# VH-VL binders against Urease accessory protein UreE (ureE): the designs that were tried, part 3

Target 1, 153 residues: Urease accessory protein UreE (ureE), of Acetivibrio thermocellus (a3dgf7)
Amino acid sequence: MIVERVLYNIKDIDLEKLEVDFVDIEWYEVQKKILRKLSSNGIEVGIRNSNGEALKEGDVLWQEGNKVLVVRIPYCDCIVLKPQNMYEMGKTCYEMGNRHAPLFIDGDELMTPYDEPLMQALIKCGLSPYKKSCKLTTPLGGNLHGYSHSHSH

## First folded at step 4 (VH-VL)

Design d3 (from r10_h1Y with light chain Q49E; framework fv_narsoplimab)
Fold by ESMFold2-Fast, scan of step 4:
Structure d3 (fold): chain C 153 residues (1-153), chain A 123 residues (1-123), chain B 106 residues (1-106)
Amino acid sequence: as target 1 above (153 residues)
Amino acid sequence: QVTLKESGPVLVKPTETLTLTCTVSGFSLSNAYMGVSWIRQPPGKALEWLAHIFYNDEKSYRTSLKSRLTISKDTSKNQVVLTMTNMDPVDTATYYCARIFTDYGDSGYFDLWGQGTLVTVSS
Amino acid sequence: QPVLTQPPSLSVSPGQTASITCSGEELGDKYAYWYQQKPGQSPVLVMYEDYKRPSGIPERFSGSNSGNTATLTISGTQAMDEADYYCQAWDSSTWVFGGGTKLTVL
């Protein structure tokens, strides 16, 4: 199937009345204009997102009756840090920015895709980072342009 | 409206086999990343997870009880069945079925619970 | 088998803040969930994925999870919050519940 727009987000509806099929969109793919994916039920999905808005967790791309196709951002290994004060917040942002690591926020926790050198750098500067499987759904600052990790050859 | 309802209540004698049925309405047991668990609570004690079955028929059991438990589903009847062999008075508890929503990794929660059914094991 | 440890009871006065803890090895590396159970009733999800509130759960409920300890915090505690509270986490192949905390509002 070919889908070209987001219809709505599951947060706005009662999910229990729907037969849900998921399409996994990695955190680094949410801004791509063209994607080819396989849904969890084995359906081949072409996504042509020409509106310029990033795909969000829970976005519904297709519906027929009670059957829906929903965007899911998979878990991945992350460095997570909960800054205890303004100094730790500043230091965390500086270290992550210095490594050109994308920064995500979830509540009062900051996170970035797991990178062993960054993990060690954060430990060495006196912070308390930990490794956790997380969903990177909310970028801090609103855009991910300039981060090249996932598409560099 | 989504509901889960356990069969029972049940009085079972020691050494007998318990069979409980959870009937679900308002959602399909074929929904991706949805599933049903059985959880019990002895009178005045904590919740104890027993078994689950996911939309794709993947099953898991509490390790200490695995040899006694069987979970299955019938998507045409929208029912999940739990069987527990060799019942003992310590198995007396309220048994709940609950819906799981989970998405990769170590994330999963019980968002909807049945009313519970009392299972009493005595002679 | 991993265990989640909760204090068995906690008492607060109306309007006071209640903090219910749940401790487990590397619990902060997992997601914690919280359920409220009133006498004779089924458990109700009140907090998921450490700090997220389900629709219908008041803003006064908040959560955190770091290191070995997850915490459910109820600010401005009301009589209606009196209940047993259970934490839960997924541990490799099983769902593990804490022993429960009886919250009394006096």
Scores: ipSAE 0.000, ipTM 0.531, lowest interface PAE 14.8, mean pLDDT 84

Design d5 (from r10_h1Y with light chain W95Y; framework fv_narsoplimab)
Fold by ESMFold2-Fast, scan of step 4:
Structure d5 (fold): chain C 153 residues (1-153), chain A 123 residues (1-123), chain B 106 residues (1-106)
Amino acid sequence: as target 1 above (153 residues)
Amino acid sequence: QVTLKESGPVLVKPTETLTLTCTVSGFSLSNAYMGVSWIRQPPGKALEWLAHIFYNDEKSYRTSLKSRLTISKDTSKNQVVLTMTNMDPVDTATYYCARIFTDYGDSGYFDLWGQGTLVTVSS
Amino acid sequence: QPVLTQPPSLSVSPGQTASITCSGEELGDKYAYWYQQKPGQSPVLVMYQDYKRPSGIPERFSGSNSGNTATLTISGTQAMDEADYYCQAWDSSTYVFGGGTKLTVL
């Protein structure tokens, strides 16, 4: 099947009676214009993201009756850090920016894909990072591209 | 609105086979976020996970009991069945079926539990 | 053979803060989950993915996971919070429960 838009997000509906199939979209693929994937049920899915908006965890790409195809962002190895003050927050952002690492947030924790040199650098500068399997779904600071910041309704 | 209910209670003799049925309502066994697990608790002891089954018939079993356990589902009947062979008095426990919720297959938790059913193994 | 270690019991006075710990190697890189079980009742999920509270669970329940130790914290404990509390973690094929902690509110 070919899907060209997000219909809605599962957080806005009661999902219990749905027949849910997943399509796994890696954190680094959410802004790609064209993707070819296999769903969890083995269905070939072509995604044409013409509007340029990032795909989000729980986005519904297709529906027929109670059957839905839902975007899932897989877990991956991450560096996680909970800044204790403004200095630690600033230092974390500086170190991540210096290495072009993407920054994500979950609650009061910052996270980025696991990178051993970055992990060691954060430890060396007195921070308390740890390794954890996480979903990288919420970029800190929103969209990094000004063009995807807004869209026409 | 969402419920899970175990069959039983049941008395089993040593060496016999236990069969328990979990009947679910209010959610679909074809939903990839959801599966059903069997978890037991001997009197006064901790919870022990036994097996799970997901929408695509992916199954997993506690390693120490794998040779004795079988889990299956019938989506049209809204039922999940656990079979455990060669029962022993140490298998006496309350057996629960619980919904396992996962947004990725190997990171699940038990968000809804049945009432539990007492399985007594004695001669 | 994964093991999650909890203290077997904890006593607090009403209104006091209770902190229940759960330790194991799995918690260093995996999420912790917590269940409350009252006598004669089924377990109830009270905390998931370390610190996330399910709908219907009071705000006085909070969680954390640091190093190899997860903690369930109950502030302003009430008599209704008396229960056994179980932590749980996952791996790629199995789920592991802690031994349980009996919380007594006197």
Scores: ipSAE 0.372, ipTM 0.798, lowest interface PAE 3.4, mean pLDDT 88

Design d6 (from r10_h1Y with light chain W95V; framework fv_narsoplimab)
Fold by ESMFold2-Fast, scan of step 4:
Structure d6 (fold): chain C 153 residues (1-153), chain A 123 residues (1-123), chain B 106 residues (1-106)
Amino acid sequence: as target 1 above (153 residues)
Amino acid sequence: QVTLKESGPVLVKPTETLTLTCTVSGFSLSNAYMGVSWIRQPPGKALEWLAHIFYNDEKSYRTSLKSRLTISKDTSKNQVVLTMTNMDPVDTATYYCARIFTDYGDSGYFDLWGQGTLVTVSS
Amino acid sequence: QPVLTQPPSLSVSPGQTASITCSGEELGDKYAYWYQQKPGQSPVLVMYQDYKRPSGIPERFSGSNSGNTATLTISGTQAMDEADYYCQAWDSSTVVFGGGTKLTVL
């Protein structure tokens, strides 16, 4: 199937008796114009996102009756840090921003995709980062540029 | 302050090899998902992309010129070098180095450009 | 061997809307980028990812990209907007520029 737009997000509706199929979109793929994926139920899905808006966890891309195809952002290895005060918050944002690392938030914790040099830099700065598997779904900034994979051969 | 500066200007004889150096300031060539690109513009003509190199030494070249082009970086000197062999008068152009970002690995664009350097090929 | 085609020139009066097009096969499936170049100067990024403005670029600049055509639109065109405009796209592992459009504001 080919899907060209987000219909709605599951957070905005009653999910009563919906038959849900998932398509896993990595955190770094949410702004790609074209994605070719296999859903959890084995359906080949082409996503054409020409409007440039980032895909979000829970976005519904297709619906037929009670059957829906929903975006899921999978867990990945992350650096997690819980700032204890304004100084630590500022220091964390400065260090991560200086490295173009995308910054995400969950409650009182900041997180970014795992990167060993950054982990070591944060420790050396006197912060207390730790490694954890997380879902990177809520950007603290508006742009995820600067943390993409190079796919050239 | 982030800057890129090309070496030159340069006079090159036909059949000789061109070597241009881009000196980078204000960011590391080891920064993930960014790199340096070379673009040229012949007098009164359009921009023509030549090559780029990313933080991990991943390289790409314009297909029509690939056999003549080599791009490399030296992070200790903060420099990117472009070499182009067998120069011809039609290669006369302003050569720019520019910072390139990738969009999640599926595209790239240039946010900062050097001032450009004139390369003239004549006998 | 994809090619991006731009009209070589476009003339508008001050305050008029200028629409600069960039055509390429299935260009709407790629991101388009736009650069402004004034005589004797380096290019400056004025539009990225089809419709996003870099910091410092006036709201008069907007963009779109669908089907085979990307468009840079300048509303209320001013004398300072007179320049050459180049579109750019990504083709597999390489960068492609359009031929450029000379915008004249008279």
Scores: ipSAE 0.000, ipTM 0.536, lowest interface PAE 13.2, mean pLDDT 85

Design e1 (from r1 with heavy chain R33Y; framework fv_narsoplimab)
Fold by ESMFold2-Fast, scan of step 4:
Structure e1 (fold): chain C 153 residues (1-153), chain A 123 residues (1-123), chain B 106 residues (1-106)
Amino acid sequence: as target 1 above (153 residues)
Amino acid sequence: QVTLKESGPVLVKPTETLTLTCTVSGFSLSNAYMGVSWIRQPPGKALEWLAHIFSYDEKSYRTSLKSRLTISKDTSKNQVVLTMTNMDPVDTATYYCARIYDDFWSGSPFDYWGQGTLVTVSS
Amino acid sequence: QPVLTQPPSLSVSPGQTASITCSGEKLGDKYAYWYQQKPGQSPVLVMYQDSKRPSGIPERFSGSNSGNTATLTISGTQAMDEADYYCQAWDSSTYVFGGGTKLTVL
């Protein structure tokens, strides 16, 4: 199937009676204009996200009756930090931004994809990061349109 | 309203196979956010997770019991079935089925439990 | 696979704070869950994803999880809180329960 827009978010509805199928979208793919995926039930899905808005956890891409296809952002290893004050918040944002690490938020915790050199750097500058499997769903401040997977320019 | 109900034999002889059925109501087994686990508790002892199943045929088993366990679902009957082979008196326990609710932020908590069924293994 | 260790028992007086610990290697890297079980009854979820309360669970229940230790805290403990408490860790492929803590409220 080919889907071209988000219909609504699953958060806004009672999901207990629905037949839900997932399409897994990695955190770095949410703003890609074209994706080809296999759903959890084995359906081939073409996504044309032509307006460029980021796909979000729980976005419904297709519906027929009580059957829905829903975006899932998978868990991955992350560095997690809970800033204790304004200084730690500023320092965390500075260190991660300086290293071009994507920054995400969940409640009062900041997170980024796990990277051992970054973990050690955060520890050395006096912060208390820890490793945790998390969903990277809510970017903090930055956009992902220009995100590079390369460490070089 | 969400309910889970265990059913199966209450007495099993050593070396026999145990088959337990969990009948669910109030949610769909075709919903990929929903799964069902089997958990047991020997009299006076701790809870022990056995197996889970999700709508898209994702299954997982306790490593130490993996060779003895099979979990399956019948969506048309709204049932999850656990089979455990070569029963032994140490397998005497209350067997629970419980719902896994994996919404977009919460992981997989066991949010609703059946009432449990006591299975005694003796000669 | 990982082992979760809980103290077998804990006693508190009514109105006091009960802190039930659950220890496991790198438990803070995983999500912790807590279940309350009264005699002859099924377990009831009282805390999920480290520190979140299900609907209907009193505000006096709180949770934390960092390093190797998750903690369920019951403030102003009441007689009705007397029960066995089990912690549980999840890492997407397996679920591990602690040995349980019998909370006695005298």
Scores: ipSAE 0.202, ipTM 0.721, lowest interface PAE 4.9, mean pLDDT 87

Design e3 (from r3 with heavy chain R33Y; framework fv_narsoplimab)
Fold by ESMFold2-Fast, scan of step 4:
Structure e3 (fold): chain C 153 residues (1-153), chain A 123 residues (1-123), chain B 106 residues (1-106)
Amino acid sequence: as target 1 above (153 residues)
Amino acid sequence: QVTLKESGPVLVKPTETLTLTCTVSGFSLSNAYMGVSWIRQPPGKALEWLAHIYSNDEKSYRTSLKSRLTISKDTSKNQVVLTMTNMDPVDTATYYCARIPGYSSGWDHFDYWGQGTLVTVSS
Amino acid sequence: QPVLTQPPSLSVSPGQTASITCSGEKLGDYYAYWYQQKPGQSPVLVMYQDSKRPSGIPERFSGSNSGNTATLTISGTQAMDEADYYCQAWDSYTVVFGGGTKLTVL
């Protein structure tokens, strides 16, 4: 199937009587204009997101009767860091920004896709990063246009 | 508000098949962020995870028991069903169903548990 | 697949700190969860995603997880904390529980 827009988001909504199928969209693919994917039920899906809006976890791309196709951003290896003060927060953002690393937030934790050189750099400058499997769903700064370019190369 | 309730208690003879039903209330099995697991605990022993089902019908099973286990759901009845074949006295345990509320991918916690049901396997 | 190892028992005096460990290969790379179970009752979540407390769980409960070991720490331990404690982690698409630790408050 071909889908060209987000219909609605299921975030915190009870989907009574709906049958859900997932399409996994990686964090770096959420702003791509054209994607070809296979759903969790094995359906071939072409996504043509012409308006450039970032896809979000829980976005519904297709519905027919009680059947829906929902965006899922899968877990991946991440560097996680919990800044203990303003200095550590500033240092983390500065170091990640210098390396064009995308920054995501979940509560009081900052996270970025796992990269061994970045992990070592953060340790070397006195921060306490650790490796975790995380969902990169909430970008710090509201969008990924500057960061997603680095992954297209 | 949210409740899970296991069927039973039940007595099963060796080599027979166990069927347990978990009836849920206060949430829908169609909610993309929800899933239900079956977990057992033999008397005086540790918790042992058996199987999980998500609202999108994705399933996973304990590797050592995979050939004996089937998990399914009936969203119209708000029920999750576990079947386990070729029962043995060692399978005697309290069986729980429990909900995973947060993540569609399954990397989350059990926030609500049923009361548990005793399954006794004896001749 | 990874095995989670807990000490089978731990005894502390009232008001002292209890430290319950859970060991597994590269456990720090995954989130750890903790459940409290009192006799005849269902397990109750007391710690999730290494260090986060559910609503209603006292502040004296805290958690950590790094390297191969996750730890549930109960400061100012009270008689009501006497229970079995189980750690849990995800292993890809499967769930693993520890063997449990019986906490006795003398």
Scores: ipSAE 0.006, ipTM 0.573, lowest interface PAE 10.4, mean pLDDT 84

Design e4 (from r4 with heavy chain D31N R33Y; framework fv_narsoplimab)
Fold by ESMFold2-Fast, scan of step 4:
Structure e4 (fold): chain C 153 residues (1-153), chain A 123 residues (1-123), chain B 106 residues (1-106)
Amino acid sequence: as target 1 above (153 residues)
Amino acid sequence: QVTLKESGPVLVKPTETLTLTCTVSGFSLSNAYMGVSWIRQPPGKALEWLAHIFSNDEKSYRTSLKSRLTISKDTSKNQVVLTMTNMDPVDTATYYCARMGDYYEGSYWFDPWGQGTLVTVSS
Amino acid sequence: QPVLTQPPSLSVSPGQTASITCSGEKLGEKYAYWYQQKPGQSPVLVMYQDNKRPSGIPERFSGSNSGNTATLTISGTQAMDEADYYCQAWDSSTAVFGGGTKLTVL
């Protein structure tokens, strides 16, 4: 199937009696104009993201009756930091920005995709980063156009 | 209020197949945020997770018992069924069903739990 | 199959802090969950995603999870906290429980 728009987000509706199928969109793919994926139920899905808006966790791409296809951003290995004060917050943002690492937020924790050299650099700086499997859904900052999995710095 | 209730109690003979039904109230098994797991506890021993069924009918099983376990749902009756083949006295335990949030939300905790049902395996 | 190890028992006096540990390889890279079970009763969720409390759970309960060890901490322990405590994690597609810790408040 081919889907060309987000219909709505599942957080905005009552999910009772829906039959949900998921399409996994990695955090670095949410801005791609064209994606070819297999859903969790094995359906081939072509996505044309024509309006340039990033796909979000819970976006519904297709619906027929009570059957829906929903975007899921998978868990991935992340570096997580919980800054204890303004200094640690500033230092974390500086180190991440200096390395062009994408920064995400969940409550009082900051996250970035796991990268061993970055992990060691943060430890060396006196911060307390740890490795954890997380969903990178809420970027700190607006534009995701520069994010890439292909070893882009 | 969400409640789950296991069928039973039940007596099973060695080598027979166990069938347990979990009746769910307060949410639909078609609800994307909800799924049901089966967990057992032998007398005086630890909790042991057995199987889960997700809202989209995707299934997961304890690796060591996968060949013996089948989990399914009947959305019209709002029930989840666990089948376990080739029962042995060591499978004697209290069996619970519990709600787990769909993996979509990262809700891999169990809340609430059913009251539990005693399954005894003897001749 | 991944293994979560808990001490089988722990004794504290009323008002003291109880720290129940749960150890597993790279457990800090996963979320830990905790359940309280009193004799003859079903388990009750007392901590989820390392450090979050469900509604109705006293603020005396807190949690942490880093490296290989998750910890459930009960400050100002009360007689009503006496129970078996189980940790749990999700490993890819399966859930794993610890062996349980019997907390005695004497």
Scores: ipSAE 0.006, ipTM 0.537, lowest interface PAE 10.0, mean pLDDT 85

Design e7 (from r7 with heavy chain K33Y; framework fv_narsoplimab)
Fold by ESMFold2-Fast, scan of step 4:
Structure e7 (fold): chain C 153 residues (1-153), chain A 124 residues (1-124), chain B 106 residues (1-106)
Amino acid sequence: as target 1 above (153 residues)
Amino acid sequence: QVTLKESGPVLVKPTETLTLTCTVSGFSLSNAYMGVSWIRQPPGKALEWLAHIFSYDEKSYRTSLKSRLTISKDTSKNQVVLTMTNMDPVDTATYYCARSTYYDILDEWAFDIWGQGTLVTVSS
Amino acid sequence: QPVLTQPPSLSVSPGQTASITCSGENLGDKYAYWYQQKPGQSPVLVMYQDSKRPSGIPERFSGSNSGNTATLTISGTQAMDEADYYCQAWDSSTHVFGGGTKLTVL
């Protein structure tokens, strides 16, 4: 199947009556203009994202009756860091930005895709990063690959 | 402040090997989101990408020139070296090294900061 | 291999809008990048990932990319914008540059 737009987000509907199939979109693929994927149920999916808007977890790309195809951003290895004070928050954002590392947030923790040289660089800077499997869904300061702040709400 | 500076011979004879060095400052070649590319420009002509190298020693070369090109790095000296064999007068160009920035280590990237360039003339 | 085609020259008056095009088969499936080069100087990145502006680049620069054509747009063009402009796209392991457009501001 070929899908060209997001129909709605699954958070806006009652999931109880739906048969959900997932298509896994990596965090770095959310704004790719063309994606060719295999769904969890084995359906070949072509996504044409010419609108330039980033795909989000829970986005519904296709529906027929009670069957829906939903975007899922999978877990991946991450560097996680919890700043202890304002200085550490500023230092983390500065160092990561200076290195062009994508930065994500979950509560009071900052996250970036795992990379061993970056992990060692952060330790050398006096910070306390650790490795964890996490979902990179919420960019911080958002000029990540195709990330857009155009939405109003 | 980030700087890149090319160094090497200004004149090369046909059939000889060219070796160019790019010395970087203000960032580390061990940074996973940074790399260095070599790009050339013949006088009055368009830009032509030659090669890149990543922090993980991941290398890529222009397909048409791949057999003539070698790129390497010395992280301790903060240097990237390009070697090009069997030089020909058509290889006369200004050679640039440029920083390659990644937001994802394996995805699309841009050349955000360029060296001043070094003109290499190939003649007998 | 893949080819990016740009008009070789473009002339605009000060204060007018300049639109520089870059054409390639299925270019909209890739990200386009733009570089400005003034005589005797190194290229400077002025637009990345189709429409994103690097820090220090004025708001009058904007970009788009769809179908087979990417466009760099300079509104309120100034004399200082006179330069050669190159588009670039990444295709697998190969980077391709366009032939360049010489922008003249008269």
Scores: ipSAE 0.000, ipTM 0.482, lowest interface PAE 17.7, mean pLDDT 82

Design q2 (from a5 with light chain D31R Q54K; framework fv_alextatug)
Fold by ESMFold2-Fast, scan of step 4:
Structure q2 (fold): chain C 153 residues (1-153), chain A 125 residues (1-125), chain B 110 residues (1-110)
Amino acid sequence: as target 1 above (153 residues)
Amino acid sequence: EVQLVESGGALVKPGGSLRLSCAASGFTFSNAWMSWVRQAPGKGLEWVGRIKSYTDGGTTDYAAPVKGRFTISRDDSKSTLYLQMNSLKTEDTAVYYCTTVPYDFWSGTNYMDVWGKGTTVTVSS
Amino acid sequence: QSVLTQPPSASGTPGQRVTISCSGSSSNIGRNYVSWYQQLPGTAPKLLIYSNNKRPSGVPDRFSGSKSGTSASLAISGLRSEDEADYYCAAWDDSLSGHVFGGGTKLTVL
C-alpha cells in the first residue's frame, strides 16, 4: 500500500467504530520524504510524505470503511528534565541548543533521546536529568520538526 | 500496445450530470494509476484528478475546481476508468482525456504517459 | 491562473535553438519531477520529457529538459517546422496534492 498524505488525526474523531492498524514511525523519521514500514497487522506500507509536514501521533494515512491505518510514535529511552524556575528553563534550552540536541515537551517536562555522554554533560553543568521511557511526539522547536508557513506559530 | 479510448461526452445543461468512460487495453490495468486531464476550447491543459491502483489504496485526488462535484472510479474487471460529473457548470466545457500514470515510489516520479484522444463535454443551455 | 508560469509564446527559425521556461515554487518543481508535453494542432497531447530530462522512445534527441531550483526548461535544438506546437510543463504540487500544468507556450517556426 502506498500513502501520500494524512487524511485526518484520530484525536479529531469518535473512535468507537474504527478498526485500527498501526504503523510505527520513529521520532527521527517523521519528516523523511520516503518510508517503507510494516504495519502491526503485517501490511507493507510505503509512505511518501509529500506535503512536507511532520507526521504526528494519531495521523490517519489510509481508510477503507471502518478500517484505518494510524501513525504511532513508539516509546524510547529519553533524558528528561523538569525545570523548576526560569533560570533552569533558560539553562536547559541553552545547553541543549549548544549541543544540537532535539527538544520535546510534555507538560512541565523536557525530553531528548537518551545519550549517555549527553546525560553526563547535563549533570556536570548543574542540571538534574533522569532517564525515562517516553514518546517524543511534541517538538519544542528546531529544524527536525519544522511546520509549514501556513500553520506556523 | 497500450490504448485508451474515452467515451460519454455530450451536450449537457448547467446543473446536469454526466459519466465519462475510458476503456483501456494492452497493459495490466489493475496495476496502473490513472488520471483525467481536460482542456477548454482554445485554452491550456488542466489536471482534473487521479486514482491509484487498488493495491496502493485505491485513493483519489482532485483539483480544487472539481472537488466535491466530480468522482473518479475504476472497474478493474472491465479495465475501465470512470469520471462521474455532477453539478456541471459552463466552465466544465472541455475535451476530457484519460491518461496512464506510471508511478515509481522510490524515485517519486509520476507523469501522464499514454493519452487517449479525448471526449468532448459541452455544458450550455 | 496557471500555477506554473510559462511564456505564452516563443518563436524561432529553422536550425535555431529555442528554450521554453517553466517557473514554479518549492512545493512543486522545487521538490518534484517535471514532465513536458507536446500538442500538435488538432491532436491530443503527447509525452515529450519525463523525470526532468528523460525522453520516451520515439522522441528525437533534439529535445532536452533540465531543472534548476524551482524552475525547469525545455530546449529544442535544430528547430524544424514540424516542431510548431503548444508545449506544457507539469509537476506534482505537494501543497495542492495534485498535478499542476503551466499555461502553455505556443511555439511558432518562422
Scores: ipSAE 0.000, ipTM 0.516, lowest interface PAE 17.4, mean pLDDT 86

